# Ledger of designs, part 239: miniprotein binders against q6w4x9r395to579

Target 1, 185 residues: q6w4x9r395to579
Amino acid sequence: GHCSLEGGSFVTTFDARPYRFHGTCTYILLQSPQLPEDGALMAVYDKSGVSHSETSLVAVVYLSRQDKIVISQDEVVTNNGEAKWLPYKTRNITVFRQTSTHLQMATSFGLELVVQLRPIFQAYVTVGPQFRGQTRGLCGNFNGDTTDDFTTSMGIAEGTASLFVDSWRAGNCPAALERETDPCS
Below, E stands for the ipSAE of ESMFold2; O stands for the ipSAE of OpenDDE; V2 stands for 0.75 times the mean of E and O plus 0.25 times the DockQ between their complexes.

## First folded at step 21 (miniprotein)

Design sk13 (at its last look DockQ between E and O 0.87; V2 from the best seeds 0.77)
Fold by ESMFold2, look of step 21:
Structure sk13 (fold): chain B 185 residues (1-185), chain A 89 residues (1-89)
Amino acid sequence: as target 1 above (185 residues)
Amino acid sequence: SRLRKIAKVLYWLAAVLLWEAERAFEAGNFEEAFELAEEAGKLIEYAIKLAEEAIKEGDTDPQTEELLKKAEKLAKEVERFIEKVEEEK
């Protein structure tokens, strides 16, 4: 399955449902029992221009009980708060420069993340077939059906991207919420 | 500057860890909440030090001062949360 986070705060789920949102928060992209040590993939969004409604991806975060990897649009890679030189390896995770413009995080547990650093910071998430029907978050539930991809953190299928995205916030976002007046259509 | 860029990453990570600590606290997992919050506190203190050093070394980007103010606010939030957890431990 493939999930993408592209310019303009554009998301395409594992089931190919596209949506757009505007927010300045950290959001849960992917949770699954297939990720070891309570792993989760998250995305950080922030202001990207002079328009109050403009937001963009600024970092991708992989968190588990063992690893706390951050990959930022400024090309900073950390694990557990320590900056790392690439290539960087743990037992199950390798982060390396794929090209001059792309970084890749490869894992032994079926998760792959590719980030485009330029011209715009974008992220592409790939999960193996063992994840089918076993995911939740902004990337959807990967069940082959786009009608319930907007399932909230409370398990409620919503008809709008805004309610769905809001439910997956993971962080302190009081000022950011006031700017979310342009939900995805 | 590179110091500001690293400080920003530490800030984001600390904020996520505080959020996780708050969820652990709500679930009654007070030891986990304390450990996550303590880690968040260490990260945010380091973020503040890096942002301050960036300014001292001549980083004039207004985002650096904005980051420092946000990080100082988050540090206070982490401290208050740790005190709350200590009362329940």
Scores: ipSAE 0.788, ipTM 0.900, lowest interface PAE 0.8, mean pLDDT 86
Fold by OpenDDE base, look of step 21:
Formats: C-alpha cells, structure tokens, sequence
Structure sk13 (fold): chain B 185 residues (1-185), chain A 89 residues (1-89)
C-alpha cells in the first residue's frame, strides 16, 4: 500500500482515494497492530502563510514506546528529543539520506517512509501486504475499498474529509478545513 | 536559526506527548499519563531554552518569537495537566 502527502495539503490513501484539507495540527497517518510497540506514524501540519488556507506539511513523526522520531522540513531528525546525525539507526529503524532532496526511514517491520525535503515537503508511506485491512488514520484502511477510507477514529464512516481528518488529530488543535485553494510550498 | 529549527521539532513532539498523556489519563492509566507528561515537560522546557538562545544570538525572525510564545503556552498546559494527574494518583 502507498499513501502520499503531497502539495502541502493533499493526501492519497492506501486505497488511492485522494482528498484535501487544511489544518494546523498533528494527525495520525497510520496506526496498525502490525507496528511494533504501539507504533504510529503522524504528520505535522502548520501554517505557511497568513491565510487559513496557507497550511503545509512540516514534519513527520513516528511514535512508539521505544522510539520517538521526528523528521522535519528543515532536515532536523530527532529521536526522543535528541538531534541525530544521519544515517541514524535504532533496533528496527534506520533513517538515512536517500538522495540530495529525499530522506528515507526504513524499518524491519514493513513500513517505509520517504520524505521529499524540497521544493515541497512531501511524504510517501509504503506498507507491506501484511498491513492490508489493518491500518487506521489519514492513510485509510488499506482494504481495497475507497468508499470507507474516511472512517473516523471512532469507527464511523464519514462522507467528507473534514470530520474524518479531525477525528485523527493528535493534539488540541483547531478544526481542519476543506477548501479548494493552493497550498503553500 | 538552527536552534529554532530544533526547538520547533521539540515543541511538536511535546505537544503530541501531552496528547498521548491525556489519552492515557482518560483510560485510567495515571502512571503512564504522568510519565508522558513529564517527558513533554522536559522537551518543551528545552525548546523554550533553545528559542530564547536563538533570540539572544540574534535571531529576529518573527517565527522564533511566535514559537517561544506557543512553547510557553504549552509548558503551562503541561504543568496544569501534571497537577491534575497527581491528584488522581
């Protein structure tokens, strides 16, 4: 399964359902029992301009009981709050520079993350087949059905992205907006 | 400023940890809530220090001041939450 966060405010689920939102919060992208130690992948969105529609992805966060890894648009990589030099390796996770513009987080448990740093901060999430039907979050449920991708954290299927996205907030943040405006780069 | 960039990361992490702490609290896991909140507190305090240091070193970017303000607010929230958790322990 492939999930993408592109253009500052666009998301394409594992089931290839595209949607857009504007928010300034941390959101759960991926939860799954297949992630060890209660792991979860999250995305941090922040304002990139003056208007409410000027929001963009600024960081990705992987949290587990053992690791707390943040990859920011400024090429800052931390684990448990400490800045790390690349390549950085933990027991099951390796973060390294893939190209001049891309960082990669490779894992031993079927999760791969590629982060494009410039010109636009974007993220690409890949999960193995063992994750099929066992994922939750903004990336959807990876079950081959796009119609139920907007399932909230409470297990309710929504017809629009707004309530869906808001349900996956990982913080006390304002509600997300669904607008057709150009995202910040 | 490199310091601001790091401080921002710490701020985001602290915020999510506080959120996790709140979830733990709601689930009745008070010890876990406390531990997560304490960690959030340490991170946010460090973020504040870094932001302040950046300013001291000449960072005049409005984003740095904004970050400092947000970080201070979050620090207070963490503190209040810790107090709340301690009452339940």
Amino acid sequence: as target 1 above (185 residues)
Amino acid sequence: SRLRKIAKVLYWLAAVLLWEAERAFEAGNFEEAFELAEEAGKLIEYAIKLAEEAIKEGDTDPQTEELLKKAEKLAKEVERFIEKVEEEK
Scores: ipSAE 0.695, ipTM 0.874, lowest interface PAE 0.7, mean pLDDT 93
ESMFold2 (binder alone), look of step 21: mean pLDDT 87; pTM 0.852

Design sk14 (at its last look DockQ between E and O 0.90; V2 from the best seeds 0.76)
Fold by OpenDDE base, look of step 21:
Structure sk14 (fold): chain B 185 residues (1-185), chain A 89 residues (1-89)
Amino acid sequence: as target 1 above (185 residues)
Amino acid sequence: SVLRKIAKVLYWLAAVLLWEAERAFEAGNFEEAFELAEEAGKLIEYAIKLAERAIKEGDTDPQTEELLKKAEKLAKEVERFIAKVAEEL
């Protein structure tokens, strides 16, 4: 499954459902029992301009009982609050520079993350087939059905992205604004 | 400023840890809630120190001051939460 966070406010789920939102919060992208030690992948969105519609991805966070890895748009990589030099390796995770503009987080448990640093901070999440039907968060449920991707953290299927996205907030933040647009537009 | 950049990361991490702490508390996992909140507290305090240092060293970017204000607010929230959790331990 491939999930993408592009253009500052566009998301494409593992089931290839595209949507757009504007929010300034940390959101859960991916939760799954397939992630070890209660692992979760999160995305940090912040204000990029003066209007409410000017929001963008600014960091990706992987949290588990063992690791707290942040990859920021400023190329700051931390684990457990400590800045790390690349390549950085833990027991199951390796963060390294893929290209001059791309960082990669590789794992031993079927999660891959590619982060484009410039010109726009973007993220690409790949999960293995073992994750099918076992994912939750903004990246959807990876079950081959796009119609139920907007399932909230409480297990309720929503018709619009706003309530769906808000349900996956990982903090006290303002409500997200929804606009379903083609990410290619 | 490199210091601001690091401080910002720490701020975001502290915020999510507080969120996790709150969830743990709601689940009745008070010890875990406390541990997570304590960690959040350490991170946010360090973030504040870094931001203050940046300003002291000549960082005049409004974003740094904004970050400092946000971090201070979060620090107070963490402290209040820790006190709340402590009552349940």
Scores: ipSAE 0.645, ipTM 0.859, lowest interface PAE 0.8, mean pLDDT 93
Fold by ESMFold2, look of step 21:
Structure sk14 (fold): chain B 185 residues (1-185), chain A 89 residues (1-89)
Amino acid sequence: as target 1 above (185 residues)
Amino acid sequence: SVLRKIAKVLYWLAAVLLWEAERAFEAGNFEEAFELAEEAGKLIEYAIKLAERAIKEGDTDPQTEELLKKAEKLAKEVERFIAKVAEEL
């Protein structure tokens, strides 16, 4: 299964459901019991351009009880808060330069992340078949049915991306214009 | 500067760890909440150090000062949360 974060604000789920959102926050991209040690993949979005409502992807985070890997649009790679030279290897994770513009995080547990650094910061998430029906987050539930990919953190299938995305926030996002998900007027 | 770029990453990670600590606290997992919050505190202290060093070494980007202020606020939030969790241990 493939999930992508492209063009700064576009997402395509494991079941190929496309959507777009804007928000200044960290969001849960993928949770699954298939990820060891309570692993989760997260995406960080921040303001882009002049408009207060426009945001884009600025970092991808993999969190577990053992590893806390961040890959930023500024080409900074850290694990557990320490900057790393590539290639970087843990017991079950390897991060390396795939090309001059792409980094790859390969794992022994069926998760692969490819990050395009230039010209636009983009992320491509690939999971093995053992994840089928066992994912949650912005990448959807990977059950082959797009009608319930917008399932919230409370287990409610929503018809709009906005309610779905807001439920997956992983942070205390400031209150002013907090939920401007579409332009008004 | 490279120091500002690293400090920003540490800030984001610390904020996420505090959020996870809050979720653990709400679930009654007070030892886990304490451990996550302590880790967040270490990261944010380091982020502050790097941001201050960046300014000292000539980083004039306004975002560096903004990051330092945000990091100092987060550090206080982490400290308050650790005290709250300690009451339940």
Scores: ipSAE 0.788, ipTM 0.899, lowest interface PAE 0.9, mean pLDDT 87
ESMFold2 (binder alone), look of step 21: mean pLDDT 90; pTM 0.891

Design sk15 (at its last look DockQ between E and O 0.59; V2 from the best seeds 0.70)
Fold by OpenDDE base, look of step 21:
Structure sk15 (fold): chain B 185 residues (1-185), chain A 89 residues (1-89)
Amino acid sequence: as target 1 above (185 residues)
Amino acid sequence: SRLRKLAKVLYWLAAVLLWEAERAFEAGNFEEAFELAEEAGKLIEYAIKLAEEAIKEGDTDPQTEELLKKAEKLAKEVERFIAKVAEEL
């Protein structure tokens, strides 16, 4: 499964459903029993301009009982809040520079993350087949059905992205705004 | 400044850790909630220090002041939460 966060406010789920939202919060991208130690992948969105519609992805966060990793445009921060030089390696996770503009987080448990740092901060999440039907979050449920991708954290299927996205907030933040826009624009 | 950028990252991390702590608390995992909140507290305090240092060094970007304000608010939230959790331990 491939999930993408592109263009600052566009998301394509594992089931290839595209949508757009504007929010300034941390959101759960991926939760799954397949992630060890209660692991979760999250996305941080912040204001990129003066209007509420000017929001963009600014960081990705992986959290588990053992690991805390933040990948931002300028810094890679781990457990104790220290910025790390790359490559950074834990028991199951390696973060390294893939190209001059791309970082990669490789894992032993079927999660791969590629982050484009510039010119636009973008993220690409890949999960193995073992994750099929066992994922939750903004990346959807990876079950081959696009119609139920907007399932909230409470297990309710929503017809629009706004309530869906808001349900996956990891903090106290303002409500997200939905905008129907072509992700390729 | 690099200090502001790092402070912001720490702020984001602290915020999500507090959120995790709250979830742990709701689940009745008070020890875990406490640990997570304590960690959030450390990070947010560090973020505040970095932001203050940035300002001291001449960072006049309004974003730095805004971050400092947000960080201080979060620090108070963490502190209140820690106190709440401590009552359950």
Scores: ipSAE 0.677, ipTM 0.872, lowest interface PAE 0.7, mean pLDDT 93
Fold by ESMFold2, look of step 21:
Structure sk15 (fold): chain B 185 residues (1-185), chain A 89 residues (1-89)
Amino acid sequence: as target 1 above (185 residues)
Amino acid sequence: SRLRKLAKVLYWLAAVLLWEAERAFEAGNFEEAFELAEEAGKLIEYAIKLAEEAIKEGDTDPQTEELLKKAEKLAKEVERFIAKVAEEL
């Protein structure tokens, strides 16, 4: 399955459901029992440009009981708060420069993250088939059905991106701006 | 500067770890909450030192001062939370 975070704060879920939001927060992209050590993938969004409502992806974070990897738009890569030079390898995670414009985090547990650094910071999340029906977060539930991809952290399927996105905040931050979310709604 | 860029990353991570610690506390998992909050405190203190060093080295970007203020505020929040969790241990 493929989930993308692209310019203009657009997201496409594992089930190909597109939506847009603007918010200044860290959000849970993906949680799954298939991720070891209570792993979760998160995205950091912050204000961009001159408008208060314009936000963009600024970092991607992978957290578990073992690793706390951050990859930022400024090409800062850390694990457990320590800056790392690429290529960087642990027992089950490798982070390396794929091309002059892309970094990749590959894992032994079926998660792959590709980050585009230029011209705009974007992220592409790929999970193996073992994740089917086993995911939660902004990337959706990966069950082949787009009608329930907006399932909140409390397990409620919502009809709007705004309520869905707000439920996946991992921080004390303002709610996503409703008129800037889900242009398809 | 490279120092400001790293400090920002540490700030984001510390904020997430405090959030996770608060969730663990609400669930009654006080040892987990304490461990996560201690990690957040370590990261935010490092972020503060990096931001201060950036300013000392001539970083005049207003974002660096803004980051330092936010980081100092977060450090106080982490300290208060650690004290709260310690009372439940």
Scores: ipSAE 0.793, ipTM 0.901, lowest interface PAE 0.8, mean pLDDT 87
ESMFold2 (binder alone), look of step 21: mean pLDDT 89; pTM 0.882

Design sk16 (at its last fold request DockQ between E and O 0.91; V2 from the best seeds 0.86)
Fold by OpenDDE base, fold request of step 23:
Structure sk16 (fold): chain B 185 residues (1-185), chain A 89 residues (1-89)
Amino acid sequence: as target 1 above (185 residues)
Amino acid sequence: SELRKIAKVLYWLAAVLLWEAERAFEAGNFEEAFELAEEAGKLIEYAIKLAEKAIKEGDTDPQTEELLKKAEKLAKEVERFIAKVAEEL
């Protein structure tokens, strides 16, 4: 499954459902029992301008019981709050520079993350087939059905992206908005 | 500044950890809530120190000041939460 966060506010789920939102919070992208130690992948969005529609992805966060890895748009990589030099390795995670503009987080448990640093901070999440039907979050449920991707954290199917996205907030932040245009794109 | 960039990361992480702590608390996992909140507290305090250091060293970017303000607010929230959790331990 491939999930993408592009253009500052666009998301494509594992089931290839595209949507957009404008929010300035941290959101759960991926939760799954296939992630060890209660692991979860999250995305941090922040304001990129004055208007409510001027929001963009600024960091990705992988949280587990053992690791708290943050990769920011400024190429800051931390684990458990400590800045790390690349390549950085844990027991089952490696963060390294893939290209001049791309960083990669490789894992031994079927999760891959690629972040594009420039010109726009973007993220690409890949999960193995073992994750099928076992994912939750903004990346959807990876079950081959796009119509139920907007399932909230409480297991309710929503018809709008805003309510869906808001349900996956991992912080005390304002509600997400749905706008037609994004000045960051 | 580089200090601001790091401080921002710590701020984001602290905010998430506080949120996780709150969820743990709601679930009745008070020990976990406390641990997460304590960790958030350490991170946010460090973020504040870094932001202050940046300003002291001449960072005049309004984003740094804004970060400091947000971090201080979050620190207070964490502190209040820790106190709340402590009552349940």
Scores: ipSAE 0.854, ipTM 0.931, lowest interface PAE 0.5, mean pLDDT 94
Fold by ESMFold2, fold request of step 23:
Structure sk16 (fold): chain B 185 residues (1-185), chain A 89 residues (1-89)
Amino acid sequence: as target 1 above (185 residues)
Amino acid sequence: SELRKIAKVLYWLAAVLLWEAERAFEAGNFEEAFELAEEAGKLIEYAIKLAEKAIKEGDTDPQTEELLKKAEKLAKEVERFIAKVAEEL
């Protein structure tokens, strides 16, 4: 399964459902019992322009009871708050430079993250087949059915991306519908 | 500067850990809430130190001062939360 976070705050779920959102927060991309040690993958979005409707990905975070890995758009990689030189390895995670413009986090538990650093900070999440039907978050539930990919943290399928995205906030931040300005409308 | 870039990462991580600590507190897991909040406090203290050092070493980017203000605000939030959790231990 493949999930992507691309410029303009575009997301494509594991079931290939595309959507866009505008928000300044940390969001849960992926939770699953297949991730060891209560693992979760999260994305940090921040303002990228003058209006609140201009937001972009600024970091990806992998959290578990053992590791707290952050990869930022500034090419900073940390684990548990300590900056690391690449390649960086734990017992089940390796972070390395895939190319001059891409970093990769490979794991032994079926999660792979590729981060594009330039020209725009983007992320590509790949999970093995053991994750099918066992994911939650912005990347959807990976059950082969796009009609319920907008399932909230309370287990309710929503019809709009905004309500779905706001339910997956991992921070004390305003809901997308509370924004002061919207240059499109 | 490199110091500012690292301080940003520490700030984001601390904010997430505080959020997780708050969820643990709401669930009645007070020891876990305390541990997460203490970790967040250490990270944000270090983020403040790095941002201050960046300014001292000549980082004039206005983002660095803005980060320092945000980090100081978060540090106060973490401190208040730690005190709240300690009452329940």
Scores: ipSAE 0.822, ipTM 0.919, lowest interface PAE 0.7, mean pLDDT 88
ESMFold2, look of step 21: ipSAE 0.789; ipTM 0.899
ESMFold2 (binder alone), look of step 21: mean pLDDT 90; pTM 0.887
OpenDDE base, look of step 21: ipSAE 0.792; ipTM 0.909
ESMFold2, look of step 22: ipSAE 0.814; ipTM 0.912
ESMFold2 (binder alone), look of step 22: mean pLDDT 90; pTM 0.888
OpenDDE base, look of step 22: ipSAE 0.717; ipTM 0.881
ESMFold2, fold request of step 23: ipSAE 0.808, 0.799; ipTM 0.908, 0.904
ESMFold2 (binder alone), fold request of step 23: mean pLDDT 90, 90, 90; pTM 0.884, 0.886, 0.887
OpenDDE base, fold request of step 23: ipSAE 0.833, 0.815; ipTM 0.923, 0.915

Design sk2 (at its last look DockQ between E and O 0.64; V2 from the best seeds 0.00; counts 0 for: SAP 72.236 > 70)
Fold by ESMFold2, look of step 21:
Structure sk2 (fold): chain B 185 residues (1-185), chain A 89 residues (1-89)
Amino acid sequence: as target 1 above (185 residues)
Amino acid sequence: SILRKIAKVLYWLAAVLLWEAERAFEAGNFEEAFELAEEAGKLIEYAIKLAEEAIKEGDTDPQTEELLKKAEKLAKEVERFIAKVAEEL
């Protein structure tokens, strides 16, 4: 299955459902029991223009009890808070430059992440067939049905992307243009 | 500067770990909550040090000062949460 995070805050789920949202927070992109050590993939979004409605992907985070990998739009790669030179390898994860404009995180557990650094920061998530019906988050539930891809963190299928995306917020949101944002809003 | 760019990553990671620690706390997993919050605290203190060092090395980008203020605020949040979790241990 394929999930993409593309310019303008566009997302396409594992079931090929496209949507767009406006947010300046960290969001859970993918959770699954197929990810070892309570693994989760997360996406960080921030403002990209003068309008509050213009947001873009600024980092992707892979978080587990073993590894805490961040790949940022500034081309910084860290694991457990330590900056890493590429290629970087753990037992189960390899991060390397695929091309001058793309980085790849390959894993032994069926997750692959490709990050486009230029011209704009984008991410492409691929999961193996063992993930079918076993994913949650912004990438949807991977059950072959687009009608319930907007399933919230509470397990409720929503009709709007904004309610769905808001339910998957995690961490503190970036500062607002003129005031601190409410992470619950 | 590269120091500001790394500090920004550490800030984001610390914020995520604090959020995970809060979820662990709500689930009654107080040891896990404490460990995650302690890790967040170490990351945010390092982020602060890197942002301060960036300024000393001549980083005049207003984003660096903004990051430092955000990081100091997050550090206080982490400290308060650690104290809260410690009461349950």
Scores: ipSAE 0.789, ipTM 0.901, lowest interface PAE 0.8, mean pLDDT 87
Fold by OpenDDE base, look of step 21:
Structure sk2 (fold): chain B 185 residues (1-185), chain A 89 residues (1-89)
Amino acid sequence: as target 1 above (185 residues)
Amino acid sequence: SILRKIAKVLYWLAAVLLWEAERAFEAGNFEEAFELAEEAGKLIEYAIKLAEEAIKEGDTDPQTEELLKKAEKLAKEVERFIAKVAEEL
């Protein structure tokens, strides 16, 4: 499954459902029992301009009982609050520079993350087949059905992105704004 | 400023940890909630220090001041939460 966060405010789920939202919060991208130690992948969105519609991805966070890794748009990589130099390796996770503009987080448990740093901070999440039907968050449920991708944290299927996205907030944040737009448009 | 950049990351991480702490608390996992909140506290305090240091070193970017303000607010929230959890331990 491939999930993408592009263009600052566009998301494409594992089931290839595209949507757009504007929010300034940390959101759960991916939760799954397949992630060890209660792991979760999160995305940090912040204001990039004056208007409410000017929001963008600014960091990706992987959080587990063992690791707390942040990859930021400023090329800052930390684990447990400590700045790390690349390549950085833990027991199950390796973060390294893939290209001059891309960082990669590789794992031993079927999660891959590629982060484009420039010109726009973007993220690409790949999960293995073992994750099928066992994912939740902004990246969807990876079950081959796009119609139920907007399932909230409480297990309710929503018709619009706003309530769906808001349900996956990891903190006290303002409500997200939604606009269903093709990321390619 | 590199200090601001690091401070911002720490702020985001602290906020997430506080959120997790709150969830742990709601689940009745008070010890875990406490541990997570304590960690959040350490991170946010460090973030504040870094932001202050950046300003001291001549960082005049409004974003740094804004970050400092947000971080201080979060620090107070963490402290209040820790006190709340402590009552349940």
Scores: ipSAE 0.464, ipTM 0.780, lowest interface PAE 1.2, mean pLDDT 92
ESMFold2 (binder alone), look of step 21: mean pLDDT 90; pTM 0.884

Design sk3 (at its last look DockQ between E and O 0.90; V2 from the best seeds 0.79)
Fold by OpenDDE base, look of step 22:
Structure sk3 (fold): chain B 185 residues (1-185), chain A 89 residues (1-89)
Amino acid sequence: as target 1 above (185 residues)
Amino acid sequence: STLRKIAKVLYWLAAVLLWEAERAFEAGNFEEAFELAEEAGKLIEYAIKLAEEAIKEGDTDPQTEELLKKAEKLAKEVERFIAKVAEEL
């Protein structure tokens, strides 16, 4: 499954459903029992301009009982709050520079993350087949059905992206806006 | 500044840890909630220090001041939450 966060506030789920939102919070992208140690992948969005519609991805966060890895648009990589030099390796996670503009987080448990740093901070999430039907969050449920991708954290299928996205907030933040305006780069 | 960039990351992490702590608390996992909140507290305090240092070193970017304000606010929230959790331990 491939999930992408592009163009500031554009998301394509594992089931290839595209949607847009504008929010300034941290959101759960991926939760799954297939992630060890209660692992979760999250995305941090912040204001990129003056208007509420000007929001963009600014960091990706992987949290587990063992690791708390943050990759920011400023090319800061931390684990458990400590800045790390690349390549950085934990027991089952490696973060390294893939290209001059791309960082990669590789794992031993079927999760891959590629982060494009420039010109736009974007993220690409890949999960193995073992994750099918076992994912939750903004990336959807990876079950081959696009119609139920907007399932909230409470297990309710929503018709709009705003309520869906808000349900996956990982912080006390304002409600997301469902506007199809161009996000900031 | 590099300090601001790091401080921002720590702020984001502290915020999400507080959120997780709150979820743990709601689930009745008070010990976990406390541990997460304590970690959030350490991170946010460090973030504040870094932001202050950045300013001291000449970072005049409005974003740094904004970060500092947000971080201080979050620190207070974490402290209040820790106190709340402690009552349940």
Scores: ipSAE 0.773, ipTM 0.901, lowest interface PAE 0.6, mean pLDDT 94
Fold by ESMFold2, look of step 21:
Structure sk3 (fold): chain B 185 residues (1-185), chain A 89 residues (1-89)
Amino acid sequence: as target 1 above (185 residues)
Amino acid sequence: STLRKIAKVLYWLAAVLLWEAERAFEAGNFEEAFELAEEAGKLIEYAIKLAEEAIKEGDTDPQTEELLKKAEKLAKEVERFIAKVAEEL
């Protein structure tokens, strides 16, 4: 399964459901019992500075009881708050420079993350078949059905991206609807 | 500067850990909430020190001062939360 964060504000779920949002917050991309040690993948969005109301992806975060890895658009990689030189390896995770413009986080538990650093910070999440039907978050539930990909953190299928995205905030931040009141028109 | 870039990452991580601590508190897991909040506090204090050092080293990017202000605000939130959790222990 493939989930992508492209163009700064666009998301395509594991079930190929596309949507767009703007918000200054951290959001849960992926939670699953298949991720060890209560693992979760999150995305950080901030103002892009390109237009009045737009936000874009600025970092990806992997959290578990063992690791707290952050990969930023500024090419800063940390674990547990300590900056790391690449390649960086833990027991189950290796972070390395794939190319001059791409970093990769490879894992032993079926999660792969590739981030594009330039020309724009983008992220590509790949999960193995063991994750099928067992994911939650902005990347959807990976059940082969796009109609329920907007399932909130409370387990409610929503018809709009804004309510869905707002439910996956991992922080005390304004609701996405307020930030989208004045889109780039 | 490199210091600002690292401080920004520490700020984001601290904010997430505070959020997790708040969720643990609401679930009644007070020991876990305390542990997460203390970790967030250490990260945010380090973020503040790095941002201040960046300014002293000549970082004139207005985002650095903005980050420092956000980080100081988050540090106060973390301190208040730690005190709140400690009363439940």
Scores: ipSAE 0.799, ipTM 0.904, lowest interface PAE 0.8, mean pLDDT 87
ESMFold2 (binder alone), look of step 21: mean pLDDT 90; pTM 0.887
OpenDDE base, look of step 21: ipSAE 0.756; ipTM 0.900
ESMFold2, look of step 22: ipSAE 0.738; ipTM 0.874
ESMFold2 (binder alone), look of step 22: mean pLDDT 90; pTM 0.886

